# VH-VL binders against C2 domain-containing protein 3 (C2CD3): the designs that were tried, part 7

Target 1, 169 residues: C2 domain-containing protein 3 (C2CD3), of Homo sapiens (Human) (q4ac94r1171to1339)
Amino acid sequence: SSGLLDVGLRYRRSPRTAEGVLAARTVSISVQIIRACGLQAAAKALAEREPALQFSATVGVNASVTTHLSFLPQGEQRRTHPVACSFCPEFSHHVEFTCNLVTQHCSGEACFLAELLEFAEVIFAVYHENTKSASDIISIESCKEYLLGVVKVPTKELLIKRSGITGWY
Below, E stands for the ipSAE of ESMFold2; O stands for the ipSAE of OpenDDE; V2 stands for 0.75 times the mean of E and O plus 0.25 times the DockQ between their complexes.

## First folded at step 1 (VH-VL)

Design e04 (from e01 with heavy chain Y100L Y101G D102E S103L G105L P107E; framework fv_ficlatuzumab)
Fold by ESMFold2-Fast, scan of step 1:
Structure e04 (fold): chain C 169 residues (1-169), chain A 121 residues (1-121), chain B 107 residues (1-107)
Amino acid sequence: as target 1 above (169 residues)
Amino acid sequence: QVQLVQPGAEVKKPGTSVKLSCKASGYTFTSYYMHWVRQAPGQGLEWIGEINPSGGSTNYNQKFQGRATLTVDKSTSTAYMELSSLRSEDTAVYYCARDLGELSLYEFDYWGQGTLLTVSS
Amino acid sequence: DIVMTQSPDSLAMSLGERVTLNCKASQSVSSYVSWYQQKPGQSPKLLIYGASNRATGVPDRFSGSGSATDFTLTISSVQAEDVADYHCQQYYSYPLTFGQGTKLEIK
């Protein structure tokens, strides 16, 4: 009954001119991740199956968030820096995705971004990274990730809301 | 539901100006561009210009530059097209049409019913 | 300015016939072409955008195709309600321009 992530979404455009119509083939979609809260419940649930999470379920998780636009390849995914030992981490993370106005992936037909955004979503995955790097030197290869939760935010309001979408999800 | 309401008809003398209205309802007025298009009797459609209701920025067909002025009143969700120095050749049905604009789509998905402007002595 | 030329100017078809309307741009407009249907005494209605995408609520007998300079609107089986003028439009470059229209009649 409360959101896991405090996020913001909006797109940015260039002036609509003759040169802009000829040149503009892309739009920037801005994604902001401000903070997460309520991670203790997720950590407790996972600790029932994963003994390695027992300590983190008690004291705090090392959270990071990945951002994926459902219509872009997974290689375009972004990730926040991890925030150590917190059940309410503050990320203050901002990224932009460059998206084509027309995508070639409609079986040879023009497929406009607006059509994709009507049914698309931004997918946020929240992970715990079980690493002792905060206190000891540990190899990056010893880091293991655990999925705490997934938040999906529909993009259809970006088509009609110039101010964008903001709030807890 | 989305509606664009225009007056049915207007009669003007040559050399005068006219200000046509287009009242929008059923959507967020500032989120869509508004275009003006005219159609002379028995002829095709002719684009006059566009306005972004959010900031008031405009772009005009060069043929109408200096004669046409596009404005909006956000408090009443109404778009206006003023055309000056009227000639008999300006006799046409004038339409307003909305467009998502922000993504450069130029899809005129909703049109007003049109105002018939008659310019005669 | 990009000139859009439609052909034919008018045609009369029998119910159930396949109709193809043509639209040529004086220079490449990529896929930035829309088609509108205008019934007598009414405002235009969007049928096709982006050369080939059908607008919401438009019957599936209407389809669009083409790219660059040559575009077509096809009605797979003409119905009496399809009597109208059909207009193509480019939105590749300012000023936005329309074709002269094709009048479709039923005989």
Scores: ipSAE 0.012, ipTM 0.502, lowest interface PAE 8.3, mean pLDDT 81

Design e05 (from e01 with heavy chain D99S Y100G S103L S104E P107Y; framework fv_ficlatuzumab)
Fold by ESMFold2-Fast, scan of step 1:
Structure e05 (fold): chain C 169 residues (1-169), chain A 121 residues (1-121), chain B 107 residues (1-107)
Amino acid sequence: as target 1 above (169 residues)
Amino acid sequence: QVQLVQPGAEVKKPGTSVKLSCKASGYTFTSYYMHWVRQAPGQGLEWIGEINPSGGSTNYNQKFQGRATLTVDKSTSTAYMELSSLRSEDTAVYYCARSGYDLEGYYFDYWGQGTLLTVSS
Amino acid sequence: DIVMTQSPDSLAMSLGERVTLNCKASQSVSSYVSWYQQKPGQSPKLLIYGASNRATGVPDRFSGSGSATDFTLTISSVQAEDVADYHCQQYYSYPLTFGQGTKLEIK
């Protein structure tokens, strides 16, 4: 298959729940990362220049995925836990981004979230992480990640499809 | 400087409609929301609704939905509130007020001087 | 609708005293509360936004605090020109709602 990630995206108002608060001017963009497949080809290609990846390219990678909404600051990105030693990891990962219905451009002009979603993307980056104990802990000096691929999913269909966007990308 | 200019007073009979104006100056009219708030004599403030002057989109307090209509004229930087089927309890000072677009800026930083609407026979 | 309840309804203070005005929301409004001062015959004027940020030109004797459901406006040393009605407002959820107001008078 040509797709790397099986994902789902939904645009919805945050519901009031026993734990939740209904904010009149906010909506949730929910992102599901169900699974990845075809990571062996990416790992083998990268291992040609990174000898440290040669073992993982044969046995399986420790994959994690970051999610970034293109209209939000880089600091708001989210990450899955790594799935060890697999070329087709299942993440079953769900995150929600709470977004204001109306926001300001950097120029100071205001726009509706719907206007931003017309041209925005959800950006997924798939990484291989070292399985050594140090890589399972946030470390400023020893973090070593290998980018296996990037998947971009346009958000404009979220306003058209009530069922959301699902499938391989 | 930012100014929101409203007429001082209006007198109307029950059952009629009124169209109140709010002329903005000193800023880019389409870069801020315009809100309408009323205050009955001796009472607190009550939010009527908002309009985005850039696109004309509106949100109303459900209490006024169907009776209040908010519009703008970008060429004159003027916002309008039309209130129909007037009742004696609509007697109040009606203010226009400006806010930013995002949640962080949705407070009212500038207010008009208010128009006293009296609804009497 | 979120109901904003202010207390007390009115109070009379001596010049130079510390004044505390309270505002309670019927449900959490995070920090999205503003306070307005309204002198007799005048329009409201913004004092505090985002629960604790003083608006431009507002004297430093005015301060705001609180989060979630309980908010306070404090005047550290009340002056004669502070005679006014004070209104709190939540702008977290539609419809935007105000408290009933607290009237501040000088003895």
Scores: ipSAE 0.000, ipTM 0.481, lowest interface PAE 14.0, mean pLDDT 81

Design e06 (from e01 with heavy chain Y100F Y101S D102G S104Y G105E Y106D P107W Y110P; framework fv_ficlatuzumab)
Fold by ESMFold2-Fast, scan of step 1:
Structure e06 (fold): chain C 169 residues (1-169), chain A 121 residues (1-121), chain B 107 residues (1-107)
Amino acid sequence: as target 1 above (169 residues)
Amino acid sequence: QVQLVQPGAEVKKPGTSVKLSCKASGYTFTSYYMHWVRQAPGQGLEWIGEINPSGGSTNYNQKFQGRATLTVDKSTSTAYMELSSLRSEDTAVYYCARDFSGSYEDWFDPWGQGTLLTVSS
Amino acid sequence: DIVMTQSPDSLAMSLGERVTLNCKASQSVSSYVSWYQQKPGQSPKLLIYGASNRATGVPDRFSGSGSATDFTLTISSVQAEDVADYHCQQYYSYPLTFGQGTKLEIK
């Protein structure tokens, strides 16, 4: 069913420079990933697609979550540590993305973060991570991640709710 | 719910210092900047400065640089503003106010009830 | 410092009338303006942020508009409970600055 991730989103301001009359403000978009649940169906689909993974779809997956803000470069993604052998892993993971309040558009126009957040989203990609071990260098499979699902959370409500956005997505 | 509690009044003599408190409850104290604003009787609002409770970083209105000091006590979710070298012109209601949006833009909600500071000999 | 100037200083309206309060910035503040309502003996309360966004719990008769240097707070049909001082604020540049306030009274 839908509702795979229990997440929290909140905006937090980075300190401004007080000495200058040009106070370029920055904010941090705070992202909290509390837990995932209901990974059984995705695990079964993955086991059928990738029989070589050698895991039982009845015992759990080694889940990790990658967070990407749609208006930031791909290289600014963040990833949780994997949680082993669970269909309802608890991450208790917190990251912050630093964003300028006013940025240059590709067209050269000034663009406010509020304008970007109106149409942006936070993209969570949930992966099954094969066991990674430095001693098992012969196995190329130990270096691979397999997509279990994608959750997208619109950011427009960050402009409205002072407590941020929280819940299952 | 979200609440900022301030003492009702303080009376001080010129030349002394005062330390006003603002106790926060109902939210994650370290997630929002705390601002201090004063209002002299019959006058408009005047911004004193801000503090980030998470890291303790501060920004001040230059008019109050060297006289105002903002601090927080995370264990009690309390913000403080100390104002030194008091003058009669410092007589005002002093408000603490939470940054509404956390770190996104700097509008204020909620506001404390204010502490009336009277500076007189 | 950016100076915020409000007009008029005070006005008296009849119940149900449309009220317009103005706020002018000495330089462009884009849309980074908030409006606060302060009833007698009370602390200020947020009405509008980002020039035009109504805060949670604020009646829809309140609206904000404007950009750059000229901003307006409108009350479409004034009620007795709207008697208050109204303050505009810019949060575009340090130091944060407020206008001098507009006092609204009911006739």
Scores: ipSAE 0.000, ipTM 0.469, lowest interface PAE 11.9, mean pLDDT 79

Design e07 (framework fv_ficlatuzumab; at its last look DockQ between E and O 0.02; V2 from the best seeds 0.00; counts 0 for: pae E 11.7 > 2, placed apart)
Fold by OpenDDE, look of step 2:
Structure e07 (fold): chain C 169 residues (1-169), chain A 122 residues (1-122), chain B 107 residues (1-107)
Amino acid sequence: as target 1 above (169 residues)
Amino acid sequence: QVQLVQPGAEVKKPGTSVKLSCKASGYTFTDYYMHWVRQAPGQGLEWIGEINPSGGYTNYNQKFQGRATLTVDKSTSTAYMELSSLRSEDTAVYYCARVPYGDYEFGAFDIWGQGTLLTVSS
Amino acid sequence: DIVMTQSPDSLAMSLGERVTLNCKASQDVSSYVSWYQQKPGQSPKLLIYYASNRATGVPDRFSGSGSATDFTLTISSVQAEDVADYHCQQYDNWPYTFGQGTKLEIK
């Protein structure tokens, strides 16, 4: 895969309840998905294997980004809205993952979130949605998603820097 | 009233260990991180480490790594800092201070103990 | 470690004067800076957090400003009760670090 994804990650302590009381058992990992670039190369590469992408590889892709924390269930995955017809989509999307401070993922022992974050990753997957209006009537494949690329950002620096992790990946 | 209560003073010899206490009251003990900060005479403040009373997670200044140990007793709402291999340079007032959970922009110490003067002398 | 440098080390002001204390970080710490007041023989007291937010109960004459590397604590009209050491702190990076402190006296 090719291209870059501009993201920001921040570590937040437990959110406040509706009454303004701070919950002590959870924290939030804040993820900002800002923009992507270089998606044309990725689309062209895929178009060699998927002729249905030849048009999109020329005019622009309909990009969306899924976000997942490696230590959370797959059901916690988030997705941006798609940005239509662009090789450099700007998402300006914010998502937060609520995490328990203490979990039992470590075999039989209490596992602290900090320990998880030391080895965890935020996984971004960039997809193109093929929305051909002409084929929408006759084929379910008109809504097929194609994986353009995957970005994995280590979370370990969230344990060191409060301002978080930012940059192109 | 929210307060952190510390003993007034400790006197130790070099090479020994000390365990300082910090008793919290007036708030839910497990809803705040507990930090330890020291201040040598006439000097600035120095961060030692933090502990989450809820789960026991700790984070230390590398300067004190392996020498400082933070613990808590939830049943008594008391935090402890043990410092081993004491040196004359460890002579200082040791403070406990809490940091609230919530918005991470509030990483400041809103409540402090009165401090314990540790004197390390032969 | 991030070094926080305060200036001046000490200053003496007249009652009612405007006081400006500076704190410089060795690297960008965003707005994750706090200020504390420490009166003689007392523990530090939180004044400002996140560069410009006054803590609960702090008089309006205290204000904080700055971002990235340069931060300022201002007392619009210094009072006799403001005689203290003032400490800045960054909490962007672990380990948290403090400035060396500024001593404020009244002439």
Scores: ipSAE 0.052, ipTM 0.686, lowest interface PAE 2.8, mean pLDDT 88
Fold by ESMFold2, look of step 2:
Order: C-alpha cells, then sequence, then structure tokens
Structure e07 (fold): chain C 169 residues (1-169), chain A 122 residues (1-122), chain B 107 residues (1-107)
C-alpha cells in the first residue's frame, strides 16, 4: 500500500578539479532518482486528512523528489522537476554531491568522509504539488506541497560496494 | 499516541555527570531523528545535538562537543543524553524532541518531551 | 552561529486583536524557520515550519510568512489561550538557533 522509489547511489572520486592538491581530496556521491510507483496509496491516505487532495488521489499526483545527505546542511538539498498526473512517475534525474574526503562537522572537528558515510543516510522526500488552476491566480493561499513519503537509504554500503547501491526502496 | 516521556527532575553536584533518558512510543523509533534542547531558567532555548536512532549518527552543537554524548537503545525505544563535567550554568530543563517527516521540516521539532529539570548545585 | 533576534520582547493585546511578531536572522536562512508556542510551565509546541506551513492541529488564526532574513508570525484574532512565549528558530545551518522569545499577554 506504500509507495516505492527506484534509486541508485554511487561513490566516485573526482581528482580533476580546479584546485590541484585540495581538489585531489574530493569525491562525488552520485544519486540517481529513476522513478517511483505505488503513489496512489500514499495520496489516498493523505487525502483523508487533506481534502484538497481528493481529486489528485483519484487521477494522479504531480510528484517531485527532494534529495538530502544527512551530513550536509538543509541548503544543499536538491529537487527534481515535478512529473505531472501520475502514480508511477519517471524522473530519470541525476544529482551530484561533491564532498571533501576530510570534512568538518558543525562542531568544527575535522573527520574523514568515510567515517561519516558509515552512519549517514540519503534522505528522499516525495512531494505532491497542487497546481493552480487558471482561474485561481488571485487565491488567498499560495500553491501548496504535500509530503507523500520519505525514503532513507544508508550510505555505509557505499564503502563496500564498488558498483554502488541501486534498487527499489 | 506519539509521545516522549522524560523523568521530571535530577539534582547533581558540579564536576559530576548525568545521563538523561527519553522514552519514545506511538511511532517507529528508528525512522525519526531525536534532538536535545535545553532551557535555562528565564532563558531561551539552546540546541544540544541530534542522533539518528537507525545508524547512530550524531551531530552536536560545538558548545557541547566533548561533554555531551547522545545514544539510543533501539530495543527499548529510548534515547539518552549524557552530560559530563557539570557546572552550575548547566542548570536547565532538558527536552528531547522529534523531527517531523520530510526535508522541509527536517530540523523543526513537532513532538517534545515534558522535559527533565537538571539542577547543578553544591 | 546564526543569531535570531525577535521583536518586540513583550506585548499586551486585547482579545480579538491582530498580533504580529517579528524574527530577524543574522544571515540568509532561506525559509528554514520554525515558530513555537510555549505556555507557562509547558514544553514548546510547534506552530509553523518552513516559514509558513502550519503544523498539525494548529488553529487557522496562526500564520507565518517571510524568507531570507525577515520572518513574521501573525495571530489574526488573539484568544485568551494564546498567552505564551513565542520562539522562532532557524534550521538552515548548524547549530540550530532560537530567538530570545516574545512574551504575549492579554491586557
Amino acid sequence: as target 1 above (169 residues)
Amino acid sequence: QVQLVQPGAEVKKPGTSVKLSCKASGYTFTDYYMHWVRQAPGQGLEWIGEINPSGGYTNYNQKFQGRATLTVDKSTSTAYMELSSLRSEDTAVYYCARVPYGDYEFGAFDIWGQGTLLTVSS
Amino acid sequence: DIVMTQSPDSLAMSLGERVTLNCKASQDVSSYVSWYQQKPGQSPKLLIYYASNRATGVPDRFSGSGSATDFTLTISSVQAEDVADYHCQQYDNWPYTFGQGTKLEIK
């Protein structure tokens, strides 16, 4: 009854950046957001509490996905463009997060990225965007986004699996 | 019912340590980050740190790094905050708090415990 | 650390009046601001997250607005039960920080 999200995660070094010595100590965490399915169940459950979603829960949601690495600030989250009117959207979206091999927590203490990845997660949030009708431009309310579900994928397997992590979650 | 239950009060001497508990119920404990926030008498709120119960990831306010230790016991759905080298200025109410779902609310606290009053005095 | 400055420090209002509370961040925090109500002797209660989203169970008279550095909590028609301290909080960057609070009283 819950929705599923098809994603891929890869760990990739990127020594070819503009800053020679410092750049050689960076890596990329590549996130692919391929598609979702089963969103109707989530939309129907949410529509029980959010009457504005009753029509969308019947015909399809305007889904988008945000991506956040748990050890990065909220301002570094990324978002797909919405896919209109579907319970099984195809995103085919690629996101790259560039990280230093030696990084700092909010405590100011230096640590290696591998130590962070052992306990960290990639957090995906799936939203429905209620689009405005042509006649509702003057409405009192702004366009609202509704959370359909959250998927958390641990990053520790990136330290082990050279091909990355892929599949449905 | 989603709730966080904390003991009401603790009294400690300066230089000692305390381990405060926060028992969660009514939700899947490992799906939500737990945070700790304190409030000294007549003062504002101060964030201490966060822990992901699923994998044990922690992140601390630098002010408390080295003194505060956040842990969880997944089998009892209980979060703990240990504060060492106590000083009189650590006298405060200590809250545990849960983060709501989603990236837009990650860092906003939707469920709070009732708080534990820690008094540090000779 | 990002400093959150609230104004006014306190105010007294008549029942039914419109209340506007302000919160200013020392740097751009996008819309990652939440508002809490704390009644005397109680834990904080989430009112608003992401600058303008009302939390579950919060009455319609509470609304939030703002972005970047300037944020506002509005109570459209103050009721007796709204006597409390109100705190803003940013969660754009660590450490998360709170404003000093605004105390709301009824005349």
Scores: ipSAE 0.006, ipTM 0.577, lowest interface PAE 11.7, mean pLDDT 81
Fold by ESMFold2-Fast, scan of step 1:
Structure e07 (fold): chain C 169 residues (1-169), chain A 122 residues (1-122), chain B 107 residues (1-107)
Amino acid sequence: as target 1 above (169 residues)
Amino acid sequence: QVQLVQPGAEVKKPGTSVKLSCKASGYTFTDYYMHWVRQAPGQGLEWIGEINPSGGYTNYNQKFQGRATLTVDKSTSTAYMELSSLRSEDTAVYYCARVPYGDYEFGAFDIWGQGTLLTVSS
Amino acid sequence: DIVMTQSPDSLAMSLGERVTLNCKASQDVSSYVSWYQQKPGQSPKLLIYYASNRATGVPDRFSGSGSATDFTLTISSVQAEDVADYHCQQYDNWPYTFGQGTKLEIK
C-alpha cells in the first residue's frame, strides 16, 4: 500500500573463462523496473507546482524512470522509455551495469566494489514528460520533464542476498 | 522557503584544520545530494566533493582526497566539510550547494549557501 | 580532467542588446552542462541545466544551446540587472569542472 516503484536489483558475477588467469574480474548489477503505481498523489502535487500541467495530471502521466548508481558518473545513467497516460505504468525495463570488482569511479582511486556498496544507493527518479514537439527536434524550449518522485534503494544488502533486493519502494 | 545557511567567515593558521557547517531548511534533507565548491579571490569555481545525506556515500575531487572530509547530521539537517593541513592557498569562499536527483538535473547546483570566507594566514 | 573554456573573458554591452557567451569542453560531455550567474558579492545562481533547460524562476530572456563540446548561453535583451560573472560547468564526469567565467558589464 506504500511505495512508488516495483523494482529488482541483483548482484551477479560474470562467467569465468576457460583461461581464468586472463579473464577480466567483473560483476554485473542488474536493475529491473517492473512498474510504478499510485502516481495520482505525485501528479496532483506536480500540478499544484506547475498549474499548466493540470490537464495532463488528471488524465494520467507520461512517466519515465532514470536509474543512477551513486558510484557511477552522470554519463553512465540509464533511462526507461516513457509510458503514456497512466498512473500505474508498466515499464518491464531491464538493464545491466558491468562494473570491475576493483573500480576507479571514486575520484580516480582504486577501491573494491564491495566497499562502495556498503554506502551506495541505486537512485530511481520518476519523471513526467511533457513533450509536444516532434522527436526529430531537440532543444525545443517548451519540451520539459518534471520530477514526480525519487526512490532510493540502499545496496548494503546486495552482496549477501543472492536472490537480490526486490519489492515496492 | 529553501535555505542553506553558512557562517560568514573563519580565520585559521596554516597547518590547522577547519570544519565548516551548512544548515539546510525548507526541504527534506535526505532527498538531495549536498556538494561543496570553493572560489579563491578573483578565481573560478572549484568542485571539492559530494555527499548523499541518506546513505552517507561520499565522492571527492582527487585534489582534495585525504584532506577533505564530508559528513552530515541528519537530525539537524546540517552538512559539514572538514579541511585539514590548511595552506594559504586554501583561502577562498566555501559554498555548500544542493543537487536534485534525476537524469537531467543530477550535477546541477540548484540552491547555493551564501558561502563562508576562509582566510588562512599566520 | 575535462577542461571548460569560456569566451570572451569579458563583454561590455548596451542595454537591450543580444549577447552570446560561449563555453567549450575539452571532450564530449553530451548535454550535461549548466550555466550560473554570479553577481558581485553573491553566491552563484543556476540559470540553465542540461544545456538548454531553464531553471525555475529564471527569466525567459536567458536561453542555452549546444551539445557535445560547444555550448552557448544567450541573453536576448540585456538588462542592467544582468551585470555579473557567468560560469559554465560540466557534470558528465568527475571531477565536475567549471569554466574560468565571462564578465558581463554595461557600457
Scores: ipSAE 0.008, ipTM 0.618, lowest interface PAE 8.7, mean pLDDT 81
ESMFold2 (binder alone), look of step 2: mean pLDDT 94; pTM 0.958

Design e08 (framework fv_ficlatuzumab)
Fold by ESMFold2-Fast, scan of step 1:
Structure e08 (fold): chain C 169 residues (1-169), chain A 121 residues (1-121), chain B 107 residues (1-107)
Amino acid sequence: as target 1 above (169 residues)
Amino acid sequence: QVQLVQPGAEVKKPGTSVKLSCKASGYTFTDYYMHWVRQAPGQGLEWIGEINPSGGYTNYNQKFQGRATLTVDKSTSTAYMELSSLRSEDTAVYYCAREWFGELLSEFDYWGQGTLLTVSS
Amino acid sequence: DIVMTQSPDSLAMSLGERVTLNCKASQDVSSYVSWYQQKPGQSPKLLIYYASNRATGVPDRFSGSGSATDFTLTISSVQAEDVADYHCQQYDNWPYTFGQGTKLEIK
C-alpha cells in the first residue's frame, strides 16, 4: 500500500528542435517527485554508523534515466532542492528527461518507441546532504552526500497508461 | 476474425445524453486501446478519445472533455462512449477503432461499422 | 492542435492511371502519419502507417512517402474498386487529427 517514494511519470512527444538537428524524434519523460516516507529508519541507521551525521537536517532526491539501448537521456542528473529531514519530507519537484529516437536504429522503416519504454527505468537516489567541518579548525568545510535508498521505476507501464502512472515505490 | 460491432442508429433530442456501445470479439480485449472517432455528414474524421481496457485509463480531445465519458466492461468485451448535452451539431456517425499496445505507432487497424447518431432539430 | 490539410479535395482519374494524393501538417509530425480508405457507407480501412508502411492485405499499388510536414499517398495503377475518400491522420501528438479527405473518382 506504501513504499519509500511517491512519484509520477508520463511521457510526451516533444517538438523537434530545429537548429542543426539530425532527422530524429524526441520524447520527454516527465517526472514528478512528490514526497518520501520511511526515511527516519534509514537516517537512524546511518547515524549509528556515522555518529557525526546524527544532526544532519536535509534530504534530497537525485533522478536519472537508464536504458541498455543506445538511447541516452540528454542533460545532467536532476536533483531536488534539499528539504528538512522530517517523517515524510515533501519535495513537489518536477523534471523532464529528453530521449532521442533515431530512425536509423530501428528495423526497416518503422521506429518502435516501445523498445525504449520497455527497457528504460527512472532511478531515484534518496540522499542525506550534510556539511562536514574540521574538528580542530573551522577553516575548511565540505559537503558530503550519503545514500539512504534507491527506488527504480520501470517505464514499461507507460505503454499501457498513456495518461501517466503515479504511486508509492 | 476480429469484429467490432456497433448499433446501426440512434435518435436523440437536444439536451439529452446517449451511450453508444462497441462489442469486440476475435481478439484479447485488454491488449488493445479503444478509440472513438466521429464523422459528421460530408465532413472529415474527428478524434474523441481513447481508453485502455486493461486499466480503464482515458485520454480525451479537449473539445469533448467534460461531455464525453469512455468506459469498458471487460466481462462482455464491450466499450462505451457516453456523450452528454447533445446538440444538433453532434449528428454524426460514431466509430470505435482499436490500436495495439505493443507499439506506439498509432494505427487504427480495425474499425466498427459505426453508429449514426441523429440529434433532432 | 496540429492541422492536417489534404489536396486536392477531389480527383477524377482513368483506369490504370497513376494518382498522387497530398497531405500537409501544420507542424513537424516526423513520420507519424497514417492513410485510410473509406468507401461510401463503410468505415475507414487502414492503408498506410508510419508514413510509408503498407498495412496487411493492402495491394502493392498503394504506397506512402514523406516526412516532417509533407506526405503523399500514391496509387500506381488505379482500379475501379479504388473509388473512395482517402484520409490522412497524424498521431505524433494528442489530440490525433485527420485531414478533410480527398475524394477519388473514376472517369
Scores: ipSAE 0.012, ipTM 0.544, lowest interface PAE 8.4, mean pLDDT 76

Design e09 (framework fv_ficlatuzumab)
Fold by ESMFold2-Fast, scan of step 1:
Order: structure tokens, then C-alpha cells, then sequence
Structure e09 (fold): chain C 169 residues (1-169), chain A 124 residues (1-124), chain B 107 residues (1-107)
């Protein structure tokens, strides 16, 4: 009820230069992930099913967050660096998504970014990263990831507030 | 270059309506928002509303919602503001002004080019 | 509505002096503030946008600064042609709002 993530979302305009005239066809959507809270409850719930989380549920998780805009391909998602051993990690993370002001659907019809934002959302997925593999794998480095939670923030308020959206979600 | 041409003056009686024009040239009319701003004698500037000429989408200052109507004629690259139920306090210079950006989302940009203004006098 | 308050109401300066004009927003508008110059009998002309960016064709003597609620327009060396009313505007939220203006005079 208090929310899992403290985030900020705003759009930023392109520079006013000769190159900025070409870039005026795009907008940067800025996403800030300030901090998370309440991760111990999520970790304890998962630890009942995942033995690898038992220690982390007691001492702290290695949290990272992925950001995905619902109207962009999954390949455009971004990720924070992990914050080690904390149930209240502070990320101070900032990313920008470059979005076309006008796109075309396969039907050939133009679609304005404003129309997409009215029904779109920013999807944050919070993960615990085990920095060691469960087994020793020679020459292959991989981290096991455990989903702690998903937060969705509607983007429609970006249409009415240039300073953006801020708060716990 | 960019020009926004407005008539010099209009005189109207209280209770009537007025339709002011703003003829644009020197750029692609449908690529930019058009805003309307007024200035009463000796006073500051007051934003009335905006229109996207491409789609006809409008946003109004709530003070003018229901009294002001913004329209465009793409064939003549002309924007219009109609203001109804005129009162003496509506006496002001009315400006049209262009937003540099091409889309609804960027209509929050500052006004880069202004018309010369139309002096509307509302008197009996 | 966001209220923009400019100070002073009027200011008289000598040629070549540095002048500063202030603009205060009633709430946080980030950097979404522009400044306009309006010479007697003329339309406003864009000077500064996004608090500190100079519009094309504007002389280097004009600069803007500030963020959140407090903004300043500076003219480093005032010229006779700078006699005008100067208006600040926020464009963070609808409705867009302007300050009451500052009148700059010589002598």
C-alpha cells in the first residue's frame, strides 16, 4: 500500500540547434529510480520456495531494477546496477528513452506519442541478483535472478505536466 | 521567413462575439502549435489556449473554457480565435504565437514567433 | 494556477550597467521558464527558454539563470535598444502563466 519504488518520470526536449531541428522529431523520456523499500517482505515470501534466498531474506538482497516502456520493444529495456545487501537500496539511477514523436503502425496509420502515452505505462521489475552461480561453471559467468516485484506507473500525466511524475509506486 | 499576420483593430459591443484571425506564412502550418495570448492595457500577458493545426486538438485556460473557441483553416494557413459574451474587461491586444515543436507532447515549448496583435476594444 | 511574480516593477539604469530582473514561481516549475522582451508598440520576442538557453539571434549580453522557483534575467551591459518590458513565463503546467512584467528604462 506504501509502494515499493520511489521513482520520477519526465520528458525532456531536444536542444535548439541545427542538429536539434532533426532531433525535434524525438523526445527523451527520463526515468529516475531513487530508492526501493519493503524488499525484506518480498524476499522472505520468495525464500519459502527458493532455498537460495534464505540467507538474503535475513541479511539483505542484491537488488536491481529493470525499466521497460510498454510501447517500446523489450530490447529497449534498461537496468540499474545492483545495490548489495540491502532491504532499502538507494539506486540514484537515471536513464533516458529516445522516442519518436510520430510512429507508423503496420496498417500504415500514423500514431502520435501523445496517443501512446495516454494508455501506456512504465514497467519496473525488481530483482534479487545472486552474485555467485549456484554451481561453479567454467568460463561461463551468469547470475541467477529472482523477481521480487513488479511496479507499473501510468504515463498519461506526462501529457499535462512537463516537470513529470514523482512518488512511491 | 516566418510571419504571423493579424488585423490591427476590432471594435465590438458588450454581449457580442468576435472572431480574430492569424495568417501564417514561411513555414509548414501543420507542424507547429498555435497559441493565443492577450494583454490588457498596462497589464501582463494572459494565455488563452492552444491548438494543433494538424489534428485540431485544443487546450484552453479554464478561465476561457466555454467562451473561447480555437479553429484553423489549413487551406489558407489561418488560425482563428472566437470569443463570445464579450465584456469591457476583454478589451486587450490579442496575439497569436507559434510553438516550435511538431507534436502535441512538445506543445509546452515557449513561443518563438508572435503576430503583431489585434487590439480588441469592447465598448458600448 | 501557478503565479509568476516579477521584481522590481520598474528599473532605470545607466548605459553599460549590469541589470538583473527577478521572477518567482509560486511552486516548483523545474527549468520550464522563458523570458520575453516587449519593446513599446511591439509584440513580445523570445529571449531565453528553459531558464538559461538563449534564443537564436539574441545578443550574448542577455543571460538567464535559476531553477525550481527563483529565476533571473541578466543584461551584462545595458544598451539604449534594451528599453522594454520584460516578461517571464512558466510552461511546466497548464494554464501557462506570465509575470506582470518589469519595465526597463534608461536614466
Amino acid sequence: as target 1 above (169 residues)
Amino acid sequence: QVQLVQPGAEVKKPGTSVKLSCKASGYTFTDYYMHWVRQAPGQGLEWIGEINPSGGYTNYNQKFQGRATLTVDKSTSTAYMELSSLRSEDTAVYYCARDEYYDILTGYSPFDYWGQGTLLTVSS
Amino acid sequence: DIVMTQSPDSLAMSLGERVTLNCKASQDVSSYVSWYQQKPGQSPKLLIYYASNRATGVPDRFSGSGSATDFTLTISSVQAEDVADYHCQQYDNWPYTFGQGTKLEIK
Scores: ipSAE 0.005, ipTM 0.476, lowest interface PAE 12.6, mean pLDDT 80

